# VH-VL binders against q0atu2, part 84

Target 1, 119 residues: q0atu2
Amino acid sequence: MLDKKARIRTSREYRNVFEKGKRLSGRFLIIYYVENALDNNRFGFITNKKIGMAVIRNRIKRQLRAIVREYQGQVKNKHDIVLVARAGIGKSSFEGMEKDYIAIMKKAGLFARNANKID
Below, E stands for the ipSAE of ESMFold2; O stands for the ipSAE of OpenDDE; V2 stands for 0.75 times the mean of E and O plus 0.25 times the DockQ between their complexes.

## First folded at step 3 (VH-VL)

Design q3 (framework fv_ivicentamab_arm2)
Fold by ESMFold2-Fast, scan of step 3:
Structure q3 (fold): chain C 119 residues (1-119), chain A 119 residues (1-119), chain B 110 residues (1-110)
Amino acid sequence: as target 1 above (119 residues)
Amino acid sequence: EVQLVESGGGLVQPGGSLRLSCAASGFTVSDNYMNWVRQAPGKGLEWVSIIYSGGSTDYASWAKGRFTISRDNSKNTLYLQMNSLRAEDTAVYYCARETGSWDYYFDLWGQGTLVTVSS
Amino acid sequence: AYDMTQSPSTLSASVGDRVTITCQASQSIDSWLAWYQQKPGKAPKLLIHKASSLESGVPSRFKGSGSGTEFTLTISSLQPDDFATYYCQQYDSYSGEAYTFGGGTKVEIK
């Protein structure tokens, strides 16, 4: 799991990313992202009921957090990023989700080799 | 002082197998996205495979099931295992590093290693 | 998969000429395109990334332009060192699509 400082925690903060942020769609994921005024990145995760039952949604959410944590050192600092799982993600493998995340983050210009790690 | 050096190319018969190596110096393979790109004699460049920093892999459709990209972090070396080789696989094989900046392209290439598939 | 088409496949030019090479994507790749130069017996060398961003150390006579589906590489005044094969490469595709190179354009001496 991600450190508390690296999590988007309130509905207000999620709303801010949706209203002010940019949107990019992948095969299994949509990201919304905006630069923040903090010294670290924050991530939010949304899995809706169209994905499947609670056990599947919880598995997906856990796997997405693991992927985000694995690549946190490559993410450009000072951003709030919300990952929204698309309905089809329930049929994806962990590897499939990882590939989609990498592709979207690269296309968004949010990946950098030497980005500071999330605290 | 960053460098990629390929080795392991040679003559192999159709249906045979061959393992290519790519030794990296001046940077860490596991911190980067590493690729194999090939070029048949007198022909153009063709992407073969990628291994992402987290270990996930992807392949050109024609390579899937026959070729396997991997790395050994202790040796800082990238590999390409090639099985069920065909005459059409005859090419110079390059390993290439993908950038970690906001643009994702190949900023470092090895010298290449020639693979000849012939009876 | 994205198809990348380069034109012409070969062109003959003289030192001092203005040379233009085109690259066409089968669908929009925004600006996610790089240009490489390859001399005989050598590995490719990166010239331009993000359609128009010149790599450090590459002469200013090289210029990339375009977005979406149409891209060009222009050499404003061809030098002897510029006789080579040039490749465009898209790096936009994902989710089952791979990086795709154009077929190459050989710039040879007239």
Scores: ipSAE 0.007, ipTM 0.602, lowest interface PAE 10.2, mean pLDDT 85

Design q30 (framework fv_ivicentamab_arm2)
Fold by ESMFold2-Fast, scan of step 3:
Structure q30 (fold): chain C 119 residues (1-119), chain A 119 residues (1-119), chain B 110 residues (1-110)
Amino acid sequence: as target 1 above (119 residues)
Amino acid sequence: EVQLVESGGGLVQPGGSLRLSCAASGFTVSDNYMNWVRQAPGKGLEWVSIIYSGGSTDYASWAKGRFTISRDNSKNTLYLQMNSLRAEDTAVYYCAREYGSWDYYFDLWGQGTLVTVSS
Amino acid sequence: AYDMTQSPSTLSASVGDRVTITCQASQSIDDWLAWYQQKPGKAPKLLIHKASSLESGVPSRFKGSGSGTEFTLTISSLQPDDFATYYCQQYDSYSGEAYTFGGGTKVEIK
């Protein structure tokens, strides 16, 4: 589980990331990210109705949180990061989502080139 | 010596099934991300499927539901089960290893096995 | 979806020639691109990864360059062993279909 301090929780905070952040797209994920003025990274998660029914969306959100938690120590700078699940993510495997997350984070320059799984 | 050797190709009728094997030597398939890539006669390379080190799988959209990638760790062998075969599935099928766990390029290929789907 | 376009599809060359093959991505892939060589009747062989990093054992006459959307593979002095088909592959993400290959460039004897 991610600590409350590591979560983006308010509409205002999400809006700031979408308006001021950079965007990168992967196969299953879109990531928006911007530097923050805090001592830690914060993550947000968006799973829209295009993915499927609530059961599927809730599973995807739980899996994305687990992935982010596993690799949170690899993120070098103080950032607010929002993960938006793409429509096709509901048909992806857990490791497919994990690989996509790592690839996007490396491309964004937020991960070390040889980042390894922490958990 | 690090090597991949495919087998199981042959002539099969439309609607039929076939199972391909890929025997690995000099490394362990379960420690790697393993793929199937095909090449129709006179055509280019086309990705088919992946099995991740943890056992999750993903497929090209056209392969999903018809093809199943798997492995047998005790035999250090990769498989591709192909069902509901069509004439357009005629190709040389290669097994290929991804370099590392976070990069998406192939550092080792087998010699390929020919699958011909014809009446 | 990334489209990878290689040009030319076929080129004729003589031993000793300088050969250039181009690969164009439909959107930026930074330098996440690999080049493969496929000799007649054989499996593909990795030549270059990360656009310009030469693999161990690959002759220095092969050079990869480019970033973003345009990439080139150059063979500075073509040898008999170099008559083959060359493929580029983007690998920055799964975007569209995973592991998108270019259509290939066949280097033939002139």
Scores: ipSAE 0.018, ipTM 0.653, lowest interface PAE 8.1, mean pLDDT 85

Design q31 (framework fv_ivicentamab_arm2; at its last look DockQ between E and O 0.06; V2 from the best seeds 0.00; counts 0 for: pae E 13.2 > 2, placed apart)
Fold by ESMFold2-Fast, scan of step 3:
Structure q31 (fold): chain C 119 residues (1-119), chain A 119 residues (1-119), chain B 110 residues (1-110)
Amino acid sequence: as target 1 above (119 residues)
Amino acid sequence: EVQLVESGGGLVQPGGSLRLSCAASGFTVSDNYMNWVRQAPGKGLEWVSIIYSGGSTDYASWAKGRFTISRDNSKNTLYLQMNSLRAEDTAVYYCAREYGSWDYYFDLWGQGTLVTVSS
Amino acid sequence: AYDMTQSPSTLSASVGDRVTITCQASQSIDSYLAWYQQKPGKAPKLLIHKASSLESGVPSRFKGSGSGTEFTLTISSLQPDDFATYYCQQYDSYSGEAYTFGGGTKVEIK
C-alpha cells in the first residue's frame, strides 16, 4: 500500500539509516531514524528469521506496512525510518503493534500527540 | 462523572474458573484502551491484560492461555475470564483505562474486586 | 525486561514533614514515568505523569522530578490525607511486560 517513493529499497539506504540514525526501542518494534534531504518520508521494514516461518514474517511485514500507511499523515516530513521487528512480535496483536508504533514515534518526536487515523 | 465498577469476585477452588465484570459510565469502553491490573494482598501492582479500542488483545506472559479479556459494547462493560486458577492468582483485580491512545499509564481505576483461590 | 526499584519500602512521617520517595529504572526511560497514590481498601489514583506533570485536582504540595533512571516524588508539607502507599510506573518499556510498577512506598504516621 505504500507508494514507491515512500519506501527504502536498497541495502545502502538501510545502512545509512543504521549508521547515522538514532535508535529507539518499543515493546515489539525498534525504530532507526534520520533526517533526509528529500521532500518526503521513506520507510523500511526488517523481519528476521528469529520471528518465525516465512508465512509469519510476511504477515508481520504486511501489517507493519498497513500501520505505517494509516498514520503516514502524522509523521513529520523529511525522515528515513526503519522498523525492525523484535523476535516476540509474532505473538502480538495487530493493535498491540499499532500502539507500540504510535508510542515510539511520539517518543522520537516524529508524531503529533493525539494522532488520528488517516481515514 | 466517569466511573468503573468491578464485580464477580469471590472464593473459588484451585483449578476453577471465574468471570469478572467492569461496568463503565461517563465514557465509552470501545473508544479507549482498557486494562486489568491485579494486586495480591499486601503486595504491589501487576499488569494482567489489555483490550485495544479496535478489539485486539494482549496479555502478560503468565496470563496467556488462562485468562481472556473481552468487552460487550452494547453493555459498555469489560470482562476478564479466568481459567485454571491457582492460589497465586489470589488478588484484588482492578479494571483501568489508559490515557488516550499514546501513553501506557492509567488515568481511571475501578474500586477492585477480590478473587480468593483457596481449597 | 525492566526493573523498577522504589525506596524506601516504608517511611514514617509526621504532619508538616517534607517527604521524598525515590524510583530507579534499570535503564533510561526519559520522562515516561507516572506516580499513583493508593489508600487502604481503595484503588490507585493517578497523581503525576511525564515525571513532573501534576494531574488536575492534585494538591500543589505534590511534586515529581527526575529524568533518565532516577525519579523522585516529593510532598512538601505532609497532610493527614497523604498517609498512603505510593507507586511509580514506567511506561517506556520495550519488553513484553510494558506496564512495570515499582514495589511501592508506604507513608505511615510516626
Scores: ipSAE 0.061, ipTM 0.708, lowest interface PAE 6.0, mean pLDDT 86
Fold by ESMFold2, look of step 4:
Structure q31 (fold): chain C 119 residues (1-119), chain A 119 residues (1-119), chain B 110 residues (1-110)
Amino acid sequence: as target 1 above (119 residues)
Amino acid sequence: EVQLVESGGGLVQPGGSLRLSCAASGFTVSDNYMNWVRQAPGKGLEWVSIIYSGGSTDYASWAKGRFTISRDNSKNTLYLQMNSLRAEDTAVYYCAREYGSWDYYFDLWGQGTLVTVSS
Amino acid sequence: AYDMTQSPSTLSASVGDRVTITCQASQSIDSYLAWYQQKPGKAPKLLIHKASSLESGVPSRFKGSGSGTEFTLTISSLQPDDFATYYCQQYDSYSGEAYTFGGGTKVEIK
């Protein structure tokens, strides 16, 4: 579970990332990201009805939060980052989601070169 | 052989109702995102409704409250219940399978069924 | 839903011609665009997905290109089988929008 400070919480915060941020698409995920004026990163997670019923969408959100938490120490600071689940994500494994997250975050330039996994 | 076959179109008076059917063969309807798309005579394509693999539904704004998408998984069949029909609903109605893996465009279409709304 | 604008609405061409049709989105859809071919009295047929990826069995004379807001479908050497109407379709899931089709481009015999 991510610290409350590290979560994008309000509609205004989400809109800011979508309106000002850069977009990169991966296999299962789309990320939007923008520099913030804070001393920390914040993460948001979006699943839509195309993925399935609410219980399925919530399960995917939990899995994505776990992945983000695992690598959050590697993430370049001072960014707001929204992960949008694509329709096909429900057919992926946890490992497939993790691989896609790593690849897209590297393409965005958001991972530090020498960081290790954290718990 | 993978196929979609629509039926149930016909002549209906304004204010009337029709239920369209779409029988699927060669694949399982509940494993896929299934859609209805319509085309008025001499006009372009217009999305109507989707039912996701998990059972959630969505509709074009003009169809909400009048049209209901559903499925019967035991019969491998998709339905569109159309109520309060208007002359502007006159169209060929297609069912379409969304390519469900990574991106969602329509890779399989039925041949369509004509609905004519006229007094 | 995002508006999709196709141009031209009608195009006259001869066998062997190079044909280009365009599709514009009112906002960026990245590369989430498909092209369909529809012949009179028939259902649409998928040609291209993700702006530039040809479907299996589609002749290589069809080429899609573009990203963001402007996309093109090019037929490098028009064949008799290619006289049809072509539709673009956006499928960007970010907005939760309904799938949106362009108005179509009819390719006719000159």
Scores: ipSAE 0.007, ipTM 0.560, lowest interface PAE 13.2, mean pLDDT 85
Fold by OpenDDE, look of step 4:
Structure q31 (fold): chain C 119 residues (1-119), chain A 119 residues (1-119), chain B 110 residues (1-110)
Amino acid sequence: as target 1 above (119 residues)
Amino acid sequence: EVQLVESGGGLVQPGGSLRLSCAASGFTVSDNYMNWVRQAPGKGLEWVSIIYSGGSTDYASWAKGRFTISRDNSKNTLYLQMNSLRAEDTAVYYCAREYGSWDYYFDLWGQGTLVTVSS
Amino acid sequence: AYDMTQSPSTLSASVGDRVTITCQASQSIDSYLAWYQQKPGKAPKLLIHKASSLESGVPSRFKGSGSGTEFTLTISSLQPDDFATYYCQQYDSYSGEAYTFGGGTKVEIK
């Protein structure tokens, strides 16, 4: 899992991202992102019941954490980023999620153009 | 060699519209963070708009609603659609590339194209 | 909006002089500051980025320093080719204008 320091944990922290951050929608993900005053990035994850049963939601959450962890070193520093899983993500492959994550992070300007391992 | 070449400038009446082009060579526009920066005669530089590599866009507060940045990947060309033009929009318009996505400076500039808004 | 105050607006100097230009930000921008040189009828040319990193091909007589809210561009010994207008440029993702330029400093011959 992500380091404790790299996680958005409190409702206040999530609220700050939603209220002050920017939003971008991908195929399977919506990201909310805002600069923070820290020396590190923090990530949050949201999976709604629209995705499916608890076991599916937990799986998706686990997969998203894995993706974020894999690319953590390539993310522009000093950002709070919340990943919201869209309803269709339950039908996607891990690679599909990863591709969508990379694409949306580039679109947000949080990834450098040559940061991608896949695309 | 990398190069940017602006075109499309000219004389236009207040309230009119104009579309500027910026043809890139030596690099791919869609892989970079491209910007428009303008300079009124005898005045300083003013940022107008940016298009991220992922296609997301942003604008100066004064430009929102009147200016639209876009690109044609097949032509490797950046555009700036300007509507409802005002006399104060008279300026040399430069396209400029942001280096590396992380450092937030413009390392490559075109020669600029002059837009004159006058009745 | 974030303000970027550049001073002086005009500077008269002679060849060989030490020249100092200052930019002050209304709030901390860390080290996200660049300096550009512009000559009449030409596009700006990048000199320094990240407050103190000299761009490739730029003479070593140019030096950038500072962090937070105070930044300076120094030309240790002014050369004939250095007479131009200089601009600082800051980045701040918190403001509507992520990129802001200073008002410029025209360095002219005394």
Scores: ipSAE 0.015, ipTM 0.661, lowest interface PAE 8.3, mean pLDDT 90
ESMFold2 (binder alone), look of step 4: mean pLDDT 89; pTM 0.909

Design q32 (framework fv_ivicentamab_arm2; at its last look DockQ between E and O 0.42; V2 from the best seeds 0.00; counts 0 for: pae E 8.3 > 2)
Fold by ESMFold2-Fast, scan of step 3:
Structure q32 (fold): chain C 119 residues (1-119), chain A 119 residues (1-119), chain B 110 residues (1-110)
Amino acid sequence: as target 1 above (119 residues)
Amino acid sequence: EVQLVESGGGLVQPGGSLRLSCAASGFTVSDNYMNWVRQAPGKGLEWVSIIYSGGSTDYASWAKGRFTISRDNSKNTLYLQMNSLRAEDTAVYYCAREYGSWDYYFDLWGQGTLVTVSS
Amino acid sequence: AYDMTQSPSTLSASVGDRVTITCQASQSIDSWLAWYQQKPGKAPKLLIHDASSLESGVPSRFKGSGSGTEFTLTISSLQPDDFATYYCQQYDSYSGEAYTFGGGTKVEIK
């Protein structure tokens, strides 16, 4: 799991990101993101009933937290970011989900550019 | 020189099997996201399958259970095993590389190999 | 049911003409769209990614625009090398299908 300080925890905080943030859609994920006034980044996760039963939703949530944790150090400082899982995410492989996360974060300008990406 | 060369296409009876190969040169297949895309005669392009750099795979819904994407890192070669072939599978099959880990577009394509399913 | 609709299916034009091809998604795909060019008997070639970003080596006469559900590819002054079939491709999928292509637009000589 992510450290307590790196989590969006309250309904008020989630509503702030949805109301004031930018939105970007990926294949399996939607992110909402806004710059915060804190010293650190915070992440929220939403898996609704359209994804499937509780066991599927809990698996997806754990996998998303693991992905976010792995790439935490590459996220530009001082952002609140909410990940919303799309209906099709339950059919994705773990690497498909990870690829989608990296793609949307880089497209949003939230990740540092990879200098060795171009052949 | 960076290129992809497909082989293994040919005539096969309905219900039969074929294995397509895609030999890569100038880059390493296991460092990239590799795809198969097909095109029926006179028709448009249709995505078939992906193998991620870590080795996980995903498929078009109609391809699941019949087609298997794989690679051999020692030969730097991508494969598509096609089973239970139908007349509707008649197409030119292309292998294609995704530009980078966070991009979803295909920057490099092979020349294609024709698969004809007919009695 | 996810659809990518290209119009027109065929287009006749002369060298020097301005050509516009449209691609419509049944649902919003933000800017997750690429354009490809395919000549007879050849593999597709990437022209534009992320709706408007021109690929290296592609002539500046090609321009992509749009977001959400409506996208256009424009060729400002058609050249002989541009007679080909053009495909749009989405990589934002509502139905869980990856990489849906449009039906294609054939640009042929008038």
Scores: ipSAE 0.074, ipTM 0.716, lowest interface PAE 6.5, mean pLDDT 86
Fold by ESMFold2, look of step 4:
Structure q32 (fold): chain C 119 residues (1-119), chain A 119 residues (1-119), chain B 110 residues (1-110)
Amino acid sequence: as target 1 above (119 residues)
Amino acid sequence: EVQLVESGGGLVQPGGSLRLSCAASGFTVSDNYMNWVRQAPGKGLEWVSIIYSGGSTDYASWAKGRFTISRDNSKNTLYLQMNSLRAEDTAVYYCAREYGSWDYYFDLWGQGTLVTVSS
Amino acid sequence: AYDMTQSPSTLSASVGDRVTITCQASQSIDSWLAWYQQKPGKAPKLLIHDASSLESGVPSRFKGSGSGTEFTLTISSLQPDDFATYYCQQYDSYSGEAYTFGGGTKVEIK
């Protein structure tokens, strides 16, 4: 869904975001974000066992990746961003998750005014 | 002048059903996120359900399976189908518009319609 | 889980008083908070959104403040029109409920 260069992959990369980044909590999501030294954004996704069975957690990850891809053209460049799913997210519809993502990213100041959606 | 007008409330026995209507004027229901919120006599406000502009729905956990939010775009009308009613469902039911897709607050409310569930 | 603790539950005040209503979230909700006014027999009316942003047409004597877990609605000089019940509203963090409301604060004439 996301290009390989737009993914946070290693434990070191995740730890950097958690330890040095800012945190903003939404209804279904928490984001951690920090400036990076690249010319692009990178995204990571975390779902824990309290959310539900593996099938449910995998569905949520897929949905969150789809949402991030939909809006990635609106995100200000040069950020590493980790999305952490909250326990109640499994009860949300796709549009409910999408709304939460938009609201959090706007409040974090991570949406660029003139960015467009990415195909 | 934008307006929401609820109707369809009344007296119903436990286990019964009722359909509430909310007629909108001055704006398009399907361009907005529409909600039902209830208030038991002498008590506070309690969120019931949302229908998003794309047609997805979310419910309070106690309402799921018993209540169904829907809309008819040709009539610009929001509905709440209420089944298996219980005494604790006695309340004034409001429809409410959520301001835009970016925010979590209700900028427009109807006058409410009273539902009384009593033997 | 998503308890919004609103205090006081009832407040008696005179015209001209400065009144303060507090809303406490069980977890940080950053600035995701709205305030509503409700008069008897009427629907709620939005006063403040995003914790501190005044809705159009709302008198400037209403002021919202706070972020994180503690929020305050202040009326700088109470008017006769301000005797009403006030509700805070936030989103649900843990239970799957959306748009959780505080229990309300009734502002009564002394």
Scores: ipSAE 0.013, ipTM 0.641, lowest interface PAE 8.3, mean pLDDT 85
Fold by OpenDDE, look of step 4:
Formats: structure tokens, sequence, C-alpha cells
Structure q32 (fold): chain C 119 residues (1-119), chain A 119 residues (1-119), chain B 110 residues (1-110)
């Protein structure tokens, strides 16, 4: 799991990202992102009932956290990033979710264009 | 050169079943997001189903339960199993490719295969 | 499903004319809109993706614009090869039908 320092944890922190950040919609994800004044990135995750039952939402959160952990070293520093799962994500494969994350992060300019999975 | 070639269309009675095939060349079906789109005679385009590169599937609300999208990786072929066919299912059925996970459009189409449901 | 209203259904024009086709979404789809051209007996051909990105090989007289709920396809100077039916197509994963096409616009000779 993500280190505590890498987590958006408070309602105030989330509101800041939503109010001041940029929004970009992908296939399965919407990201809100804004620069922070820290030396690290922080991530937040939002799932709602449109995705499905609680068990599904929890599964999606686990998968998103796994993806974020896998690629966090490639993300430009000093950003707060909130991932909002779109309704269709519950029907997606992990692979599709991962590819969507990579694509949207690249489009947002948060990844290098040649960024790939870290082994 | 990349190409999609549909086959399997024909005349079928109401309540009958039919399986369409889409043979791909020049690219790998299992590496792409593949779709079926249909067009009734003299009418517009209607999305039917998608199979993600990871193997997950999705369907138009009207197609669920009657249509099944699948693929055979060894044959590099996409399929659409159609059951309980109705007169309103009469259409040219196209297979269409999405180039990648960030592409929410269809860049490659087959020539289509006509399905006629009539008593 | 998200509604896609395409207008007009039919458009009569002459060679050299400026042609404008509009698509309206029932709610915001950001820039996830594509335009296709279809000729009789043929499969649709991708013209524009992501609202304004011209597909490779498509003449520059085709232009896509718009975002959110309002989108436009413009042909700056209609050519004989442009007489066809055009469709817009949206993507949105919030709906049960991720892909929706507009009703089409037939561009015919005046």
Amino acid sequence: as target 1 above (119 residues)
Amino acid sequence: EVQLVESGGGLVQPGGSLRLSCAASGFTVSDNYMNWVRQAPGKGLEWVSIIYSGGSTDYASWAKGRFTISRDNSKNTLYLQMNSLRAEDTAVYYCAREYGSWDYYFDLWGQGTLVTVSS
Amino acid sequence: AYDMTQSPSTLSASVGDRVTITCQASQSIDSWLAWYQQKPGKAPKLLIHDASSLESGVPSRFKGSGSGTEFTLTISSLQPDDFATYYCQQYDSYSGEAYTFGGGTKVEIK
C-alpha cells in the first residue's frame, strides 16, 4: 500500500485538488491534479455507487492503488492527484485499467512519453 | 497492411441464431480493443459490443443476454454470437478496431456482413 | 444512454460551399467525439477524432471543433468527393452504452 505521506487523506486536501486542479477524463478514470508544495506526490481515490456494490468498489480501489504504486516512481514530483473511477471501470480488466492510467497520465504530462512498467 | 474481413452473415428466421466472424490481418486481435457496430438498412450506426485486450467484454444495453462477443487468438479472429434474433436485428454488421486504450474511436473497419432476419 | 443529436439530417449543397454539421450531447463528453464519413455500400471512414484531431490522409478542408456538449464538423469548400453521409460518435463510460452515434447527416448535391 502507499505510504501515508503519499496519500491524500483529508477532506480539505481533496477539496483543494478539485477546486484548484486540472481535470482530465480517461476511459475508466478521471484525474484531478494540482501542484503541491511538498517534496512528494500524494494520491487520492474516489469510487461511488455507480461502479457497483461495496465489494466491487473495494476491489477497484485495491487495483488502482496497485497501479499507482507500480508507476509512482515515474510521476512528476510535487503533485496531488485524485483518481476518480468512472462507472465502466467495474467491467474493465486490470490490464485495461492499467493502460488507461498510463495513457491519461501521459496526456496530463505527468508521465514521460516513454514511461513504461517498472520491473 | 491492416485489414478486417467479416463473414457469416445471411438469412435467418426469427428466433434463430447466427455467429459472425471477423478475421484480422496485419495486427493482433488480442492486443486491441475490438468492437461490433451494426447498421440497419437505410439507418444509422449502432454500437453492439466490445472486447478489451485483456479479455473483458461489454455490451449495449439492448444486446445483453442475446449477443456474445469473443475471440480466438490462434486464429486472430473476432466473433459475435447472436441468439434469439429479431427482425429489428437485420443490419450490416461491422467489426471495428480501436487503435489503443486512449482511442475512443474506430480507426479500422471491415467491409461488413449482412444479416437478414425474416420469416 | 447519452443522447446525441446530429443536425441537420439532410444537407443540400454545391461544390465550393462551406458546410457545417452539428452534434449536441445531452451532457458533457469532454472532447471524446469522432466524425466519420460513409459512402453508399461502404464502411464508415474516420475523419476526425478527439473533437479536432484530423486523421492521417484526410484533407485539411475538414475541421472539427467543440468541446463539452457542442461539436461541429466544417467542410470549408465542398468537393465532389465529399458528398456522403457523416456521423458523429461519442464515448462516455458513465452510461450503459459507452459508444453512441449521431443520427447522421446526408450531404447531397443541390
Scores: ipSAE 0.017, ipTM 0.666, lowest interface PAE 7.1, mean pLDDT 89
ESMFold2 (binder alone), look of step 4: mean pLDDT 89; pTM 0.905

Design q33 (framework fv_ivicentamab_arm2)
Fold by ESMFold2-Fast, scan of step 3:
Structure q33 (fold): chain C 119 residues (1-119), chain A 119 residues (1-119), chain B 110 residues (1-110)
Amino acid sequence: as target 1 above (119 residues)
Amino acid sequence: EVQLVESGGGLVQPGGSLRLSCAASGFTVSDNYMNWVRQAPGKGLEWVSIIYSGGSTYYASWAKGRFTISRDNSKNTLYLQMNSLRAEDTAVYYCAREYGSWDYYFDLWGQGTLVTVSS
Amino acid sequence: AYDMTQSPSTLSASVGDRVTITCQASQSIDSWLAWYQQKPGKAPKLLIHKASSLESGVPSRFKGSGSGTEFTLTISSLQPDDFATYYCQQYDSYSGEAYTFGGGTKVEIK
């Protein structure tokens, strides 16, 4: 799990990211992202009904949180980032979601290779 | 002045070993991602190995188990230990620095050192 | 694994000519591509990174463009110092082979 200070928790904070942030789409994920005034990153997660039943949506949300936690150290500091799961994500594997996350974060310029980790 | 200078190349018999050195000046090797890249005579560029600022190492599949990348922080020097050398390892070996901030293109190269594997 | 294909493998040109070199990736690499220049007997020199970002000190006659799978390097008015071999390199985060180079394009005197 992500620490509570690393989570976007209020509807106002989500709206700020959607209204002021940039958007990038991957195969299974869309991210919205904006620089924040804090000294840490915060992440939000959205899974909608097009994905499937609550059991499927909750599984995907848990898996996305695990992926974000794993790669937290590679993300540029001071950003609010919202991950929106696309309808097709229910058919992906954990590996597929992870690969899509890495690709879209790199494309956004949010991943730096001067972290001590490779994947 | 920022510079990389390779040494240690020469003629070696098949099955032999050789250690290449790359002396850095004007910057600190341990603060950067450092690479070895080779080029067979008249051929293109081929990536060999990397050492991360944090010390993690990775290799081209054909180099794994035969080549070892390392560094000596007190001497600000990068090394490539090459064992079980084959004729197809004949090449100019370059030491190269990745741009340290945000990605992994090569912003600084040494002059290269020629390794010839021949009986 | 990525295949990086450069065309042409060689081209003959005269001083003042406009030269275009193409680099094609077997799958999308977004804009994660660099261009290098290599003169005989010398190490490669970085010209362009992130497909189109010109390195400091590189003449403005060099221009990179493209995204996804198709990229070009253009030299708008070839100078004597530009006769060299040019290489593209992908560095897309998708790939375990993060340093795949194209086969090179030799620009030689006509």
Scores: ipSAE 0.000, ipTM 0.538, lowest interface PAE 15.0, mean pLDDT 84

